# Ledger of designs, part 2: VH-VL binders against q9nrl2r1430to1533

Target 1, 104 residues: q9nrl2r1430to1533
Amino acid sequence: GGVHELSAFEQLVVELVRHDDSWPFLKLVSKIQVPDYYDIIKKPIALNIIREKVNKCEYKLASEFIDDIELMFSNCFEYNPRNTSEAKAGTRLQAFFHIQAQKL

## First folded at step 2 (VH-VL)

Design e19 (framework fv_erenumab)
Fold by ESMFold2-Fast, scan of step 2:
Structure e19 (fold): chain C 104 residues (1-104), chain A 123 residues (1-123), chain B 110 residues (1-110)
Amino acid sequence: as target 1 above (104 residues)
Amino acid sequence: QVQLVESGGGVVQPGRSLRLSCAASGFTFSDYAMHWVRQAPGKGLEWVAVIWYDGSNKYSVDSVKGRFTISRDNSKNTLFLQMNSLRAEDTAVYYCAKDEGSYYFDTSGYDYWGQGTTVTVSS
Amino acid sequence: QSVLTQPPSVSAAPGQKVTISCSGSSSNIGSNYVSWYQQLPGTAPKLLIYDNDKRPSGIPDRFSGSKSGTSTTLGITGLQTGDEADYYCGTWDSSLSAGVFGGGTKLTVL
């Protein structure tokens, strides 16, 4: 993408980071606090990594950006049971993302 | 017990090259991003470069792009910094530092540092 | 010049409280986690605070961190002569895709 798409991705990531439900997604899960996470999740990702990929202009298509965000949510739902605070936050943030992503 | 030990520093003339090494022990080296940070004599800390846990991604400060290359050998628990076209302003103590987070860099901080190795670029 | 702004020096007596400020912008402190480091003369830096306000094991609760907007503060209570050192704030700058540090603050305990 061009400068318009870069700005759109950055704005969307900033909105996600500022959302009240972003706390499980701001950075990678701690291996010290959750040792079995990386035995289950083989492609870990978080908003800080996605933001850096945006800043490096690594997303050539909106679909690549959307795929990374969806991977983040997929990892959340794979690891966390649906009744957990993490899964509930992920559900609300994913719904917010789907609304905002319509602009891409 | 986590330990990081730097080596490879020395005195060189401008335009020459040096290769720094950092030997890591006491943690699973392949699970962490690793950084180089430098400090010029009497000056503050300056971040230089980072490499992902598996070597797949790298970032460096603009002033060293094209001249410095960060790399790692996970089979030997060793981090490297290849420094080409050295300039007087590269004179500093170079520290190896472990990212506090796992795998990719987490930006939260550097929890363990080596003792540093001194690089002096002078004519 | 450093990307993050710290006062060059601060001084206080034993037993007093001191605060060290660090100011940045939306691309660094405003968007990313911040850390603080202590550097004693002739030694490597030591992590005091990470994730804005968390202490590693072994760091006494006299040291505290906080972040508000584009600024962060290191607080030290019950000052001891052994606290005399240089202190640095650090974070990531998303626009530069680089780690950044403050210029450092020399703490003198008189």
Scores: ipSAE 0.015, ipTM 0.706, lowest interface PAE 7.4, mean pLDDT 89

Design e2 (framework fv_erenumab)
Fold by ESMFold2-Fast, scan of step 2:
Structure e2 (fold): chain C 104 residues (1-104), chain A 124 residues (1-124), chain B 110 residues (1-110)
Amino acid sequence: as target 1 above (104 residues)
Amino acid sequence: QVQLVESGGGVVQPGRSLRLSCAASGFTFSSYGMHWVRQAPGKGLEWVAVISYDGSNKYSVDSVKGRFTISRDNSKNTLFLQMNSLRAEDTAVYYCARDSEYSSGLKYGDFDYWGQGTTVTVSS
Amino acid sequence: QSVLTQPPSVSAAPGQKVTISCSGSSSNIGNNYVSWYQQLPGTAPKLLIYDNNKRPSGIPDRFSGSKSGTSTTLGITGLQTGDEADYYCGTWDSSLSAVVFGGGTKLTVL
């Protein structure tokens, strides 16, 4: 289990980062370009932070890893209207994640 | 190539006003947040103010709030700093600096290009 | 007086390695990306490192950045006399809604 699960988290994060629709999720939203983001989103997160947590072995359970990824998508859909490029990218990347996460 | 050229510095008496300009060229000015950063003689860097790519969001250091106003004219590729009620403590070289591109969107105050600076001396 | 703490000076011989530290808190380095700037005498600052550990084009791989918790370090290997400069760390501070800089570190290469 545990050793295999950690390797699986790393593989899945790498696949998400490489996906064409990862661009809104690679790093935290800029405070200069979108200052109201942090007034609306109370638990900001991005793929670079999730990957750092994977590398530091901070996820003890697959559910903790999945919760952080789902929080990232939830934040996207809360902040961005459904017809935006960000929300559309989030919808496609989330669907890809759900397919890949079946391996966990 | 990217260029930022500051102007408008000079010697002024305390309580007077001065307007600094930064002329940008070699990039799509309207896509970038812009900063003013100052450096007093023999001292370190002190951030002054920022304006977002479209001018809708502005922040400034508390010591200049109510006295300095950052603005931009995207049609002229120019950044401004209106400095009112100048104090001796405002004496510094003022640098214009380019921040994160809007389309890159996911950065925090990375100043990838700086101008050469314009000197402001507040003396009586 | 600076929000971020750097040593005022560091020195080493040509060809050696130095590290320059920068310490902050959770509201700045702990939760945000860090940049490093080089200022040669009489010149404007130049971006050396961004996003904690990335180099702009034109910056040699002798320069590296790393971040751990509320601290960050700039590493310089193969030290050259042309590296004599002041070095500054910088980041956003969420509690101040401001960009903050370290006090600067003067690097001397003897």
Scores: ipSAE 0.000, ipTM 0.577, lowest interface PAE 12.7, mean pLDDT 85

Design e20 (framework fv_erenumab)
Fold by ESMFold2-Fast, scan of step 2:
Structure e20 (fold): chain C 104 residues (1-104), chain A 123 residues (1-123), chain B 110 residues (1-110)
Amino acid sequence: as target 1 above (104 residues)
Amino acid sequence: QVQLVESGGGVVQPGRSLRLSCAASGFTFSDYAMHWVRQAPGKGLEWVAVIWYDGSNKYSVDSVKGRFTISRDNSKNTLFLQMNSLRAEDTAVYYCARETDYLYGSDEYFQHWGQGTTVTVSS
Amino acid sequence: QSVLTQPPSVSAAPGQKVTISCSGSSSNIGSNYVSWYQQLPGTAPKLLIYDNDKRPSGIPDRFSGSKSGTSTTLGITGLQTGDEADYYCGTWDSSLSAGVFGGGTKLTVL
C-alpha cells in the first residue's frame, strides 16, 4: 500500500513463489520429515530464505542472487532422483527462472 | 491471529475408534507441517505424529504405528488423527501443533498449539 | 519413560534465578536444535525458546536457553509467581525419526 517499489530481485522471487512448480522450494526441507537430507545437502536454502535476504538488502550483485537460486536447484537435483515429482518440478521451475533472469 | 481448534475427543471403550480434527485459521495452512502431541493425565508431553505440508510424508511414534493415521485436508484447513484399536494407554489430552514460522524452515519446535481435546479410553 | 532427562522439580524465591537442565544423547540434543516450552496449569504449552537460544516475539529476555554437547539448560532470572509452571525441553531424535520431550520440570515459587 505505500509508495515503496519492489526491487527486481523481489519481483523475480514473487514470480517464482507464484509458479505451480515452486512447492518443493517454498521452505527448507524438514529434518523431521527427511532425516537424511542434511547429511547429503551441506548448504540448504529455499525461496523463503532468499526472499528474506532480498528484503534485508543482502544481495549486492545480481550474480549473488542468481547463485543462491541456482544452489537451491542444485540441492534439489543432488537429493532427489530424476524421476521424482520434486526433480521434475525443479527442472521446470529452473527453466522458468533462466528465462526470467535474462531480464535482470 | 493463528488459531488451532481441536475436536472429536470423548469417552470410548477399548478397541474402538475415534477421529480427531484440528481446524486451522489465521495462516496459510498448506505451507506448514502439522503435529499431534498428547499428554496423559499427570504426565508429560509425548509427540505422536507429523504430516508434511502437502500430505506426502508422515512419521509417528512407534507405540501408535498401525493404529493411528495422521492426515490433512488443505482445502478445508483441517488436520486429522484417525485413532483405531484404542487402548487405556492412549488416554490423554491431544494437542494440534504447528511447526515454526514458514520463514525459518526449522522443524524442531512448535510455535502454535491448540487448546487440546480429551480422549478417555475406559471400560 | 522420557527420552530426555530433566529434574522433576525446582524451586526458588521471587526475584531469584533458576536453571533447568535437560540431558540427551548424540542422536537428539547433540545433533539437533532444542526448544523449551512453558505449560501453566490447565493450559496448552507455550513456546519459550527455539533454535537453542532464541526467543519468540513477546517472550521476555529473563528467559534464556543454552546448549552444550548433549545437554541444554533453560535459565529464568527475576523469578515471578506467574512463572510457576511445568517446563519441557524438546528436540528431534534422528535415530527414532520422532519428536522427543523431556519428562518436565515443575517450577515452584515460594
Scores: ipSAE 0.005, ipTM 0.570, lowest interface PAE 12.2, mean pLDDT 85

Design e21 (framework fv_erenumab)
Fold by ESMFold2-Fast, scan of step 2:
Structure e21 (fold): chain C 104 residues (1-104), chain A 120 residues (1-120), chain B 110 residues (1-110)
Amino acid sequence: as target 1 above (104 residues)
Amino acid sequence: QVQLVESGGGVVQPGRSLRLSCAASGFTFSDYAMHWVRQAPGKGLEWVAVIWYDGSNKYSVDSVKGRFTISRDNSKNTLFLQMNSLRAEDTAVYYCARVYDESGWYGDYWGQGTTVTVSS
Amino acid sequence: QSVLTQPPSVSAAPGQKVTISCSGSSSNIGSNYVSWYQQLPGTAPKLLIYDNDKRPSGIPDRFSGSKSGTSTTLGITGLQTGDEADYYCGTWDSSLSAGVFGGGTKLTVL
């Protein structure tokens, strides 16, 4: 294997990962660490999963990519009360995403 | 007590197939992603493949794509590596490892390994 | 060839400290969490460090990890003869969609 050229989706995911508020979204929530998460959240997703889907060329439309990112934020706001550090980080990161996604 | 036990290794001629198994016990197997990692004699570790906890995502190193298939049977607590079209460079000890979570894909428990020798 | 670069060997006396380096690129160490593994002769690898700087239960605080940019280091203080082993860094490579390891560093305590 060679180094692959970065797609627009990969570039945006890298920017999200590097953002200070990405920490709640970097990886899937472990069933062991948070036992009730998968009882509440039926379509779990995280930036590492989205990045892997980008690398595998699984997104055929920009809307599919955007939908997965929005699902990630929706899950955050559904599980976490509004006054938590997770929900506050999600609010700021989602605003950043909306600005960057205008370029797609 | 977490235990991982590999089996299925042996001596085989080039071009043949082997199926490795990793029997898991002491934890809820379906909650964890699993790795296969190999080590050629006197060489370093080489990641081979990973499978997510429910089997939905799979990745493998380019050198084995089309020849090796990672799979799992959560009802039997067993991880598999189907190895087809074996080559001399596939000679290695093959370890299975449990991935605690998907961040960094690190192996927190490892089996003792099973030896695969591809020789004429 | 390994994707991540480690020195092939390091040596020190009992009670001393060593640092083992591991260098990569933006697609691996620069973008992803790093783990470190110890392999005693004839044994399976054992996790020493995960998520850059965290220790599993049972790993003494003599072992530490850190990451800066596209490089990571394993620190070992108070060296003991039982620390003689091969040490490997590992991470995910986003460009390859694959796990990658360093080439390994043999630690000798004499």
Scores: ipSAE 0.000, ipTM 0.570, lowest interface PAE 12.6, mean pLDDT 85

Design e22 (framework fv_erenumab)
Fold by ESMFold2-Fast, scan of step 2:
Structure e22 (fold): chain C 104 residues (1-104), chain A 124 residues (1-124), chain B 110 residues (1-110)
Amino acid sequence: as target 1 above (104 residues)
Amino acid sequence: QVQLVESGGGVVQPGRSLRLSCAASGFTFSDYAMHWVRQAPGKGLEWVAVIWYDGSNKYSVDSVKGRFTISRDNSKNTLFLQMNSLRAEDTAVYYCARDIEYSYGTDYYYMDVWGQGTTVTVSS
Amino acid sequence: QSVLTQPPSVSAAPGQKVTISCSGSSSNIGSNYVSWYQQLPGTAPKLLIYDNDKRPSGIPDRFSGSKSGTSTTLGITGLQTGDEADYYCGTWDSSLSAGVFGGGTKLTVL
């Protein structure tokens, strides 16, 4: 864990945010629009929270950063049926993440 | 009710073009990948092409590459197949079909809803 | 030519069991899920089996699917005259980036 690793985390999260399939993951799911989400998903997370954690130097190891990204995808697949636009976007973005995470 | 209805088939001379349409109703069309499958008279099923739910990715069988183009208009719930430079061997009933499941990296596709087909005959 | 190989025909008597085979390679059946389709004369195909061994709602349990290595089989028990149809296996071929079907098997109930 150094400053180089933190810069790599920022670069990767920016690449994820800019990806066409990031739309379900940019911010936490709205409790108002999706009231049952937080009854099902016990560890909610989104790219804006992950990026804030990077900026505050809260990740000490690459594994901690990767775990939060994987949790985000896991939550998507747990809540959303496989045939939804959300699940399809999540599948493609996760594949993109696995390729980019080789830089870490 | 979930329904797919093909149209646009007919009799054409070799080298001409046809555009097939598939009108979808009873489901959220924009959530599903869509396929074209054909069947020559007295022969088996031959997969032709697929288009992803948002139109972002397309695959087609090698024998039609450069001649056939699959497309969709999600605002009209319609799937298309533009067929150029038609050959006698393109003579078939053309079915559109819905692919209910997509998962990148698992590469499993199954067609759970089929239209009744539209006939294309390429004859001089 | 079909990428997946099926016998062209199979016959059995009413009430008997029949098995239809479908053989492929590592780039198709060996790597991907398999589906099976029934086509009654003059009709569009109907999905019988998806994800190797699962039935859609409305398909009776006398139809079953299985996959082993690069081959898959469709089993039909308690044969009825209404089962006379063409049967097709289908899957994705990763090397071709294309969907592929077997050549079809005509089931006759004698």
Scores: ipSAE 0.000, ipTM 0.562, lowest interface PAE 15.9, mean pLDDT 86

Design e23 (framework fv_erenumab)
Fold by ESMFold2-Fast, scan of step 2:
Structure e23 (fold): chain C 104 residues (1-104), chain A 122 residues (1-122), chain B 110 residues (1-110)
Amino acid sequence: as target 1 above (104 residues)
Amino acid sequence: QVQLVESGGGVVQPGRSLRLSCAASGFTFSDYAMHWVRQAPGKGLEWVAVIWYDGSNKYSVDSVKGRFTISRDNSKNTLFLQMNSLRAEDTAVYYCAKGEYDSLYEGAFDVWGQGTTVTVSS
Amino acid sequence: QSVLTQPPSVSAAPGQKVTISCSGSSSNIGSNYVSWYQQLPGTAPKLLIYDNDKRPSGIPDRFSGSKSGTSTTLGITGLQTGDEADYYCGTWDSSLSAGVFGGGTKLTVL
């Protein structure tokens, strides 16, 4: 997958970060501010962690990158009720991701 | 008001060290990647280094690797550049610049300080 | 030398339009967002354009940006004497893991 896949993953993460609906996903949820989050979500992840993994060449397969992005959305929908601004942002950003991921 | 104020520049001999500081105010410092950009007299802009919003990841231009270290103290809203083994080619105005919201990889700098001058001469 | 290529100078008369080009490669402009900066003599740079074509609050619509492939262009219409400055393109270079700037273009309003 090498250099070409790394460049594609980096470009896609940048596009996700810059999307208007990225705000719930930019950073890991604070345990101090949301103490019950880590009681519910056992595999926390955010765009900053995924971006670091891309940069350090930690994804061996494109499917591993996609799995981490999908985990991020899955966590959002697990923790946040459907009617929340977080869940609505997640739904729109996930749709955007699915369109962009066709280019991978 | 959103503001960045650099300090710590001066005149030093080759081989010496300087530590630059950048005091941030008017925004949530811990939410943004921070950059150092320099400009030699009569020359163009040269990007030097970036640090992630939480300090966990850093990059610098190859010409300063091993000599310059970028760091931050989010509790004090302050960015630093430790410059060791200074060379004449490091003579420049050093600007502190605010990056995008936690973005490490984007070159857009929406807020700049006024700059602090570093002169390396014998 | 700069990683991104700009013409060293450009000139036009008041009220005219000017375009400043910036050329890179697939690892920088081709893969990443581009920004443009204005630097008046003796001052810090000021952001004019971010995300290829967007203006920050307070930047007049006389300034515009565009990106095509590995090149980007800054457009300035209705030139004013106060537009005399150095202009820089900037982006991230994925192969260098570094921010990169063009060499700068000096705009003279004749």
Scores: ipSAE 0.006, ipTM 0.604, lowest interface PAE 11.7, mean pLDDT 86

Design e24 (framework fv_erenumab)
Fold by ESMFold2-Fast, scan of step 2:
Structure e24 (fold): chain C 104 residues (1-104), chain A 122 residues (1-122), chain B 110 residues (1-110)
Amino acid sequence: as target 1 above (104 residues)
Amino acid sequence: QVQLVESGGGVVQPGRSLRLSCAASGFTFSSYAMHWVRQAPGKGLEWVAVISYDGSDKYSVDSVKGRFTISRDNSKNTLFLQMNSLRAEDTAVYYCAKGLRYSSGYTYFDYWGQGTTVTVSS
Amino acid sequence: QSVLTQPPSVSAAPGQKVTISCSGSSSNIGNEYVSWYQQLPGTAPKLLIYENNKRPSGIPDRFSGSKSGTSTTLGITGLQTGDEADYYCATWDDSLSGYVFGGGTKLTVL
């Protein structure tokens, strides 16, 4: 698969980044702004990190790519209570991702 | 050391306006949701309003919608409650309370101010 | 009427245990984290329990919280005269899009 798989991953990441609900996921959470985040979340990740991994060909299987995206959403729901704007954005973006991931 | 200091309370006639302030210190104010909670004399606690860390989300109890506006000035570490069309039932001690960090989550308040008294009398 | 229902008062002797109940619905306690606040006479409220059963720094382990379905309970063991206060349960209500408090429970240590 190689090149074809990477093109699909890059396209999907770009669509996620462009989505209105991507704002909580664009970059890693700041330790300065949110000091307790890294006490709670042990495997932090964000779309910019995932995109970098795609560009460096670090995903060998589609399942590895999907796992990182799902980890990102899991972290969101673990840290942010369900009534937050972050959790609501995560819920909508995750639903969008599940539809798009059917192409993988 | 977290401190919240309310001001702006007083005695006012029905139909008038009042603006409450809450000066915050000892934490990164711009990173936290902030709440107003009130307590009428001899009565229980009643939540009034919340504002997200960046001011983009606001919620208030139905009885004050259209009359009260919550706002904040992150450059001054200050929370505000603009109270218009005041009614006798708005008579209460108003507390400023510190909410959750960077989320619009509203599940608890870890610090409270000492309160400022608003009396609406005719 | 309060959206969350608490008994108006409870009483017990020093050294005993007391339990304060709080009942809600699926739109509040059933879906959201619950907190408890203590208000000593003439003072501002103080956070006692958050996220159903967690204690802030400085709150002794005599205070505990639990949640089951649409109800929550505050437990206080080894009662002291300094525990005389009003206790409030609280949570977010999805249907109201607002935070709600119980009516409060006055604890008297006899």
Scores: ipSAE 0.007, ipTM 0.586, lowest interface PAE 10.3, mean pLDDT 87

Design e25 (framework fv_erenumab)
Fold by ESMFold2-Fast, scan of step 2:
Structure e25 (fold): chain C 104 residues (1-104), chain A 123 residues (1-123), chain B 110 residues (1-110)
Amino acid sequence: as target 1 above (104 residues)
Amino acid sequence: QVQLVESGGGVVQPGRSLRLSCAASGFTFSSYAMHWVRQAPGKGLEWVAVISYDGSDKYSVDSVKGRFTISRDNSKNTLFLQMNSLRAEDTAVYYCARDYKGSGFYRNAFDIWGQGTTVTVSS
Amino acid sequence: QSVLTQPPSVSAAPGQKVTISCSGSSSNIGNEYVSWYQQLPGTAPKLLIYENNKRPSGIPDRFSGSKSGTSTTLGITGLQTGDEADYYCATWDDSLSGYVFGGGTKLTVL
């Protein structure tokens, strides 16, 4: 029933969460594990936060939703060197997102 | 060589206090979160506490909250565990361990371990 | 009760392969990296696997890790007598706001 009748934004977030390369993006970075992250990244965001915003109807325009997803990828590439598993996952997930976002 | 050496263990009576130390060498101690992990005789590993690189953030297992305090002195490359109101169930080997801090997010791994120091709480 | 469930023991002959399971939930293994540890008798634990499937320098490729949903497995091929040890999985648990270890699995090489 309801799971198959999701909004476009919710459906896209669900597809991103289920993607093999979503692991760096599922939740906010820990200060304990990555203490310099918040010195470098000024607008932290993650898929769990974006999903909450979708559920609370906080996105009024598709562009606002797309901006938050792009911010998430931008943060990944700013913090993580290109040769890291995080940056490689981000590159693949961003390409997947761009294909799916054509539906918006 | 990267090394962690625990000390301060011993035999104490219930209700008493003990302070464990962990001396770090061979790496930039102030750049890593640090953990205490314990193991009761013949039992499995139990995570006890973690402290951030600068000492500002801490987490501990519920069974020791209010009794154990994790702290560090970066100028001395030393991690501490202050153990108050000790109970028989706190009897264990206590290991100091370094958090795996790679580039990126949430490794949930302990890459360097000390040899452990034994705490026995006995009446 | 342990939050992460492992079998208490496994056994196999030299040269065989074994897998050790570790089962959790969506609050831990389901959304977190998992690591695995080997503890030889009378010694401190040693990191075998981190980030679900990566080996630290010095760990032979006979050891492997994998994660699927809320479960993870440690694989050991070409089993040797020196592999007799206790093996532990570990991760972060969001509900507890802390790290958790599995109950441990004793590997016996017959």
Scores: ipSAE 0.006, ipTM 0.626, lowest interface PAE 9.4, mean pLDDT 87

Design e26 (framework fv_erenumab)
Fold by ESMFold2-Fast, scan of step 2:
Structure e26 (fold): chain C 104 residues (1-104), chain A 123 residues (1-123), chain B 110 residues (1-110)
Amino acid sequence: as target 1 above (104 residues)
Amino acid sequence: QVQLVESGGGVVQPGRSLRLSCAASGFTFSSYAMHWVRQAPGKGLEWVAVISYDGSDKYSVDSVKGRFTISRDNSKNTLFLQMNSLRAEDTAVYYCAKSYYGKTLYYYGMDVWGQGTTVTVSS
Amino acid sequence: QSVLTQPPSVSAAPGQKVTISCSGSSSNIGNEYVSWYQQLPGTAPKLLIYENNKRPSGIPDRFSGSKSGTSTTLGITGLQTGDEADYYCATWDDSLSGYVFGGGTKLTVL
């Protein structure tokens, strides 16, 4: 806990947002555009929500931060078939995350 | 130098067709969603259409649905707008614009804009 | 009328500050990111603000954005004659499944 972990979480979220494959994850999926999403996905989350939680110091442990990022990827793979651009982006971004998460 | 150059505008009669092109240079065109935005003389900006980085997903404003088709050729770094059944209210300067973030239809912000090409629909 | 409502004009003196408002609804500003654009006379639009309050490279810090509920504002401090332009807010509208621009605000520097 503390300022070092907060700085690490913020840096990692910024790196994820800047990554070319972040586009499916920048904000919550629209209920109007994708109405069945919220019938299937029970715990929706996105990078903008995770970043706000970092800024409000809501993560007490690195594991809580990692769990939210992993939930985001899990939701992607649950909703989107493997051959979709969303699932492919998620696979690449998750691999990038796992390399960067070694710092946490 | 990052730039977008529109072409294909002109003066046409109602009911005719035009195909606009937008040539991209100085960035990896195939990594970005692309937009068309128009502006009628003396009026504000009106978004027309967007296409995903790979061309698989498209959205357009309701008033042009069934008449306008957005497409892209990533091998030629070119964005297109096929405009059929043109009406007087389609008269505008047409801008192409690059999405700020790479591949998303859900992210806001268009950071690179062309100079525009003028379409006048007049009898 | 525009889906996003802006005042048609605003004016202030050089060196002063000005705020341009933009009002929408829960289907657009209330649940989506907002961008702001500057259009100088006879030119293409230029991105000033994205993701509610972030500046692209090259945009001076005297331009700022903020969002609260279904409304957003563009703030400009230290006004210069070169800031005379039309300013547009823009966002995605979930009900329309498309982007929408505000009607635009003409800024006059007196």
Scores: ipSAE 0.006, ipTM 0.608, lowest interface PAE 10.9, mean pLDDT 86

